# VH-VL binders against b7kms5: the designs that were tried, part 11

Target 1, 80 residues: b7kms5
Amino acid sequence: DTFETVRNTIRIESEVDESLRQLCHEERITKETWLEAAYLYLCEKPEELAQVIQLAQERLSQRKAIADYKRAKTMQERFL

## First folded at step 14 (VH-VL)

Design yc2
Fold by OpenDDE, look of step 14:
Structure yc2 (fold): chain C 80 residues (1-80), chain A 121 residues (1-121), chain B 106 residues (1-106)
Amino acid sequence: as target 1 above (80 residues)
Amino acid sequence: EVQLVESGGGLVQPGGSLRLSCAASGFTFDDYGMNWVRQAPGKGLEWVSTIQWDSGSTYYADSVKGRFTISRDNSKNTLYLQMNSLRAEDTAVYYCAKDIFRFDSWTLDYWGQGTMVTVSS
Amino acid sequence: DIQMTQSPSSLSASVGDRVTITCRASQSISDYLNWYQQKPGKAPKLLIYAASSLQSGVPSRFSGSGSGTDFTLTISSLQPEDFATYYCQQSYSFFTFGQGTRLEIK
């Protein structure tokens, strides 16, 4: 079997990344194949997929809120 | 398809007021921050104002602070810019631009075609 | 405030040329740097975000690099449709644009 791959850059929260890295090491897999497998599995599990999507949405909201706070803080700090 | 359509531009005298609108479609408007960016004739781009997605907090460039007010009506998918005490140097094409969040920061991924504001006696 | 300085302000090149535009921030902005292309009478178009990530639909001949204060936009082989004005933009503290680089036909 042959297939084409796409190179992606992702930023993962450090604690999650460390946990995932540890898991991959123990199971002798890669983060890439983990992500592929997880997605394919979830595609066949609509209820579980919905739960993961909701969690992902919540995490995104948190990241956005943090970024908004950070840039707002820059406006305050320039006057100090 | 994401669309942003600005309106409300025109000719106004110094000291006058003008209200710009930006009609948004093709995305969930209330999930995104929105921005105004302007460009004076033959000049570069200048960020004017941002309204954030969550709290609706507003921020302004120093050049317009106290004179301009950014707001939004999520029920109408519309962004506004109230411009008061207009000056000649406010003459520019005004773009509305959509936020996108990637890699822990913000980018303007979609822009309207702009509306021209001319401040002149 | 964060100032962005592009170099050069203008340059002439021919189709097929390799072109490089630089952008310098007055302070470190990590990789919170975007590149835009603007053609006359049109709105800016996003090319690159996070210093080096190519926006969907943008040709692979465009690339970006850099972090901290110094950034570059490269067009590996200039095409006719690439003649335009290019802007760098910091997104570390809301937004500030470079003054622009006008890329003209030689």
Scores: ipSAE 0.752, ipTM 0.919, lowest interface PAE 0.6, mean pLDDT 95
Fold by OpenDDE, fold request of step 15:
Structure yc2 (fold): chain C 80 residues (1-80), chain A 121 residues (1-121), chain B 106 residues (1-106)
Amino acid sequence: as target 1 above (80 residues)
Amino acid sequence: EVQLVESGGGLVQPGGSLRLSCAASGFTFDDYGMNWVRQAPGKGLEWVSTIQWDSGSTYYADSVKGRFTISRDNSKNTLYLQMNSLRAEDTAVYYCAKDIFRFDSWTLDYWGQGTMVTVSS
Amino acid sequence: DIQMTQSPSSLSASVGDRVTITCRASQSISDYLNWYQQKPGKAPKLLIYAASSLQSGVPSRFSGSGSGTDFTLTISSLQPEDFATYYCQQSYSFFTFGQGTRLEIK
């Protein structure tokens, strides 16, 4: 009976996190097991996996853009 | 394997110009912002310039603004730093460094070996 | 500009020692703080990002903590290869580095 886990730290967008927390609470599961299950499910669904990957890429781009905007704003504020 | 290789450094007179290059490989170059960071001999690190990943917007430290121009050619996976009106205080090892986005912020996860720029009469 | 101030500027220690380096930002930078290690003639190496996240491949004896304006880098048990210069770096407003902490052998 050997079962090893790796501790991860993640940041989730607030609205998504709240929704996910609610779901996990209602279904009596954890975010950890949700992520595991979702990933394993998608591994067997190549079309769905591709869709999720695309969505994830879009979300990443958005998060990066927001971060770029924020740091750029700091420079703009210096000139005001 | 991520690799960044700077070139173009050398000796230049005050008021002169120099163009640095950074050849990138091992990652999708156009997905990442790129940076120049310099280090004067025996001194600390100083951010010089950033070119962002999407818009290509450029930003500069006050010390080089108006004199330096950062640019990139994604088709060549190459980052550039055009340095004009060079001053003695610009003497430094110039590093190119790759942005990485994690936890909603930026980090320089890979650096080149650096190229030495010496401004002297 | 956001100023980063490290303490101390230099530190002498022995192998096996617990070492702590501090970094203070002139204004709040949330957890947008990175730590780098640099050895002579080499480029900086990323150790910690987001104040407390260990970069892949970095030994677990390195750790970071803090948020807002005060941050710390800790080496739990100093190894011979750890003698180097360490820099904190804010990434809140592009990049500003601390002046560096030179860690040398006592």
Scores: ipSAE 0.769, ipTM 0.924, lowest interface PAE 0.6, mean pLDDT 95
Fold by ESMFold2, look of step 14:
Structure yc2 (fold): chain C 80 residues (1-80), chain A 121 residues (1-121), chain B 106 residues (1-106)
Amino acid sequence: as target 1 above (80 residues)
Amino acid sequence: EVQLVESGGGLVQPGGSLRLSCAASGFTFDDYGMNWVRQAPGKGLEWVSTIQWDSGSTYYADSVKGRFTISRDNSKNTLYLQMNSLRAEDTAVYYCAKDIFRFDSWTLDYWGQGTMVTVSS
Amino acid sequence: DIQMTQSPSSLSASVGDRVTITCRASQSISDYLNWYQQKPGKAPKLLIYAASSLQSGVPSRFSGSGSGTDFTLTISSLQPEDFATYYCQQSYSFFTFGQGTRLEIK
């Protein structure tokens, strides 16, 4: 067969997921086909791919920083 | 293969000091937070301390604050725990554990074999 | 403090049984809940992260569910090698562990 697929779970920030869901609905595609198309499109565009990777790295840092802040704040508040 | 090897455990008197080491290999040490977790004989698991690479921040359980200091030497891929003013209740196996951030969740995905610390007269 | 309470404290079951272990948090922790297995004389091993995600290399008979305050670890068909103590752990505010559930297999 032409497509073998892998089942995966991902977590997407709520505002981004809502926007992506709306886009996919309007264009009559799925999130998984959008992700596949985006990656395949960028594979032939090294400069654009590098920009996306840079943004992805920043978003990962932001997510880690927020999570670290939340757990540190919650720990401090337990003393009350 | 991720490997974490603790050392430096032993017998020490109350009020004494001990320094634990954890040698790390098989992953990029500088990219991950590191943790100490202890288990008293016949008891459950207790988180002791965390050190992050990206913020330089250190965090401690209330039971050890002011007495224990977590540190790391990224050039040697080594995690440390300096334990001062030791008490009988600090007797435990001490594990080092690597954390990982994925799916917006922190987990302790790899653990060392542990090193035994006994605080007794 | 976020307290984690496991039930039961111990249980015995036969090979092939479906086993469930529950974990309750003293406050909502979303899905920031991990499960660990510890065999006698060994370090803990991660089984489940983010309440329901299976760690790589863990047999599919293990599963996790729940969010908020109530969580469950399930072993769908118990095997002899599943004799161990199981710990839940919140990762919402650094880490606290449940007291453990000792599973005995005949």
Scores: ipSAE 0.367, ipTM 0.821, lowest interface PAE 2.8, mean pLDDT 89
Fold by ESMFold2, fold request of step 15:
Structure yc2 (fold): chain C 80 residues (1-80), chain A 121 residues (1-121), chain B 106 residues (1-106)
Amino acid sequence: as target 1 above (80 residues)
Amino acid sequence: EVQLVESGGGLVQPGGSLRLSCAASGFTFDDYGMNWVRQAPGKGLEWVSTIQWDSGSTYYADSVKGRFTISRDNSKNTLYLQMNSLRAEDTAVYYCAKDIFRFDSWTLDYWGQGTMVTVSS
Amino acid sequence: DIQMTQSPSSLSASVGDRVTITCRASQSISDYLNWYQQKPGKAPKLLIYAASSLQSGVPSRFSGSGSGTDFTLTISSLQPEDFATYYCQQSYSFFTFGQGTRLEIK
C-alpha cells in the first residue's frame, strides 16, 4: 500500500536529540525506527510503559514551566 | 468538540465594572491555559490576559493592569474577567480563547464567538 | 514590547491567484509565530503555528515560512472562502498581533 508511513514533525530537546542521534549512528539504525521499536516494545510491558508515561508527563511539565518563565521574564523586561 | 461561550457583556458607564464569564466544554479544562483577547470595533486583535491551568499564574497587558482581574473555576469549567474602572477605550468584543502548548510555545487554537462590552456615558 | 508589522494592510485578488502576506517582528522571535484567519462577525481561526506548521483541518493551499524577524503566509490558489482578514501573532512573549491584512475579492 502507498500509505505505509505518516509524515510528522516533533521538537526534541537538543541534548536529548544529540544523544539519540549518536546512539542511532553507533547502532546503525534510524531515529524513526528507534521510536517505533521503543513504542512497540513498551506496549508489551505495562509497568515500564507507565514509568515512561510518568517521565513524559514530568518532562512536559518542565518544558511548560521553562517556557512560561521565559515569556514572563521577557514581559517584565519591558518595565525595566 | 471544543466550545467556548462568553457572556456578561453589555453597556456600562465609564468608571463602572463588569464581569465576563466563559463557559468551556469539550476538553479537559484544567489541562490548558485560558486567555482573553479583545477587538475594538473596526480594529485589530489585542491580547488582554492569560491565566495558567492551575490558577497560580496570571498575566496582563499593560493597558489593563490594575483594573482587570482574570480568574478561573476549574470545578465549573469557567473562565472569568473582572473589569473595573472601565474606560471608553475598553469598548470591544471580548473573546475567550484556549491555548495549547506545542513546539515549546503557546497557540490560541480555539476561540469563543465573543461578548460585546460598550463603555459610554 | 514586541511589535508585529503586517504588509500589506489590504490586498485585492481574484479566485485562483497566489497571494503572500508578510509579517515582521521588532526583534527575533525564532519560529514562535502563528497565523489566524478572521471573517466578519466571526472569531479568529488558527491556520499556522510555529511559523510553518499547518493546523489540522486547514487546506494545504495555506503555507507559512520564515524565522527570526521575517515571516510569510502564502495562499497558493485562492478560493472564495479565503477572503477574510489575516493576523500574525508572536508567541515568544505572550501574544502580540499584527494589525491585520484584509484580503478582498477583486
Scores: ipSAE 0.398, ipTM 0.831, lowest interface PAE 2.7, mean pLDDT 90
Fold by OpenDDE, fold request of step 15:
Structure yc2 (fold): chain C 80 residues (1-80), chain A 121 residues (1-121), chain B 106 residues (1-106)
Amino acid sequence: as target 1 above (80 residues)
Amino acid sequence: EVQLVESGGGLVQPGGSLRLSCAASGFTFDDYGMNWVRQAPGKGLEWVSTIQWDSGSTYYADSVKGRFTISRDNSKNTLYLQMNSLRAEDTAVYYCAKDIFRFDSWTLDYWGQGTMVTVSS
Amino acid sequence: DIQMTQSPSSLSASVGDRVTITCRASQSISDYLNWYQQKPGKAPKLLIYAASSLQSGVPSRFSGSGSGTDFTLTISSLQPEDFATYYCQQSYSFFTFGQGTRLEIK
């Protein structure tokens, strides 16, 4: 068998990233292996997976709202 | 398959009005912001208007502000552009374009084939 | 408003050539920059988003780079179907397009 990886670019909210970084450091793991392990764990936990998906959807909505606010603000600032 | 189909274009006189429609399919329409972008014959692309996904807030280019109104009917998966007080410089192909949010940025990932609006006396 | 300036406005190239198009923003737009391809009589097609991310289905010969004010679209080996007009677009403050770069066959 072969072991291959795919490089991914991700953007994580700063506070979450810092917390995750700290956890990974303390537990002697990496963000990559954390994500893999968490996903595989959740794949076997349908209820927990559903909860995480809902949380992810909420976070996405928040990110979109923030982006909308930011670009709207750029237009408002034109008149100041 | 994402599809956007514009309609409503045609010939109008200066000062006239026209309403464009964009029929959307292949995605959850009410989850996305929508846009109008126009292109005058032989010219570049110009953003016209955006209606956001959440608040439904609307935004306009200065060139059309006060004259154009963007709206949507989610029950019909349709985007609209009401164009009033049309001017010769409004002559263009009008595209509807779908928002997509990735990496905390916006882009227009799908476009319709456009509908031609000609404003001429 | 944020102004987007592309260079060159037009260029001629041959199949197999490496082509580079640049785009400059009048102010910093972070990486909120997209590239589109448009062929005559057709709607624009998204190529690159977030300055350097390749849109699904777009050939890997297309790549984007840059941040802040200066951005670049590169076609590593030009193919016949790549002759078209290319537009950069900022999405920092809604949308503003560059004036376009017409890529013609030499």
Scores: ipSAE 0.775, ipTM 0.926, lowest interface PAE 0.6, mean pLDDT 96
Fold by ESMFold2, fold request of step 15:
Structure yc2 (fold): chain C 80 residues (1-80), chain A 121 residues (1-121), chain B 106 residues (1-106)
Amino acid sequence: as target 1 above (80 residues)
Amino acid sequence: EVQLVESGGGLVQPGGSLRLSCAASGFTFDDYGMNWVRQAPGKGLEWVSTIQWDSGSTYYADSVKGRFTISRDNSKNTLYLQMNSLRAEDTAVYYCAKDIFRFDSWTLDYWGQGTMVTVSS
Amino acid sequence: DIQMTQSPSSLSASVGDRVTITCRASQSISDYLNWYQQKPGKAPKLLIYAASSLQSGVPSRFSGSGSGTDFTLTISSLQPEDFATYYCQQSYSFFTFGQGTRLEIK
């Protein structure tokens, strides 16, 4: 019996990460097992999965906007 | 298959104008920012301009600001660069490049083959 | 403006060698760094994004590391098709490229 795993790097907002770390500590699980469990759970629940996808899209848009603001601000301040 | 095909390069006199085009296919064009990057003969790469996917924001390197205008037509999947008041130092191969946002980082994940612009008397 | 300095400007190596190219930013850019390969007469090709993430279709012999101001591209076992010029590029404030490192056959 083999569990094939892949090593990945992700970025999580600091306040969300802190909350997730606290949850994982209290429940004696790891972030990776939480991620796997959350995804597997949602695979069986199409309506709930769709809601999570909507939230993820909103957060992605927000992260893009913040990143774009930061790069644009740095450029504009050099010019000004 | 992502494809980017530049056109419109050529020989032009100092002070002249050219318009470059980049035809895009193999991806949803209006989901991504588009970029122009140039390379003078035997030299390194220089970012020229960026336009966001919504056509609402444009950005330019200091070396071209006020002379070059980036634009896009999302209905035609085409990126443009209007180059005015051309100078000898604008001589370069001009690449169009698609960006992508991953891991909070912007990258130029696909590039066209480039089109040569030569500014000379 | 963020300046990117690559080292060395040129190097010679043999097939099978391990090659390391470095890139230094004039200020911290976190891991907002990309690596590109450019073969003669061709457009650049993305190799590494976010300092250490391998672009799809790029051989696993390529790897990237670093954060802040100092970054490294490594080719673990050089192949004939790897002779090219390599560029680092910051993406913290739009884009600035290093001057390039030309990798040649001994």
Scores: ipSAE 0.340, ipTM 0.817, lowest interface PAE 3.3, mean pLDDT 90

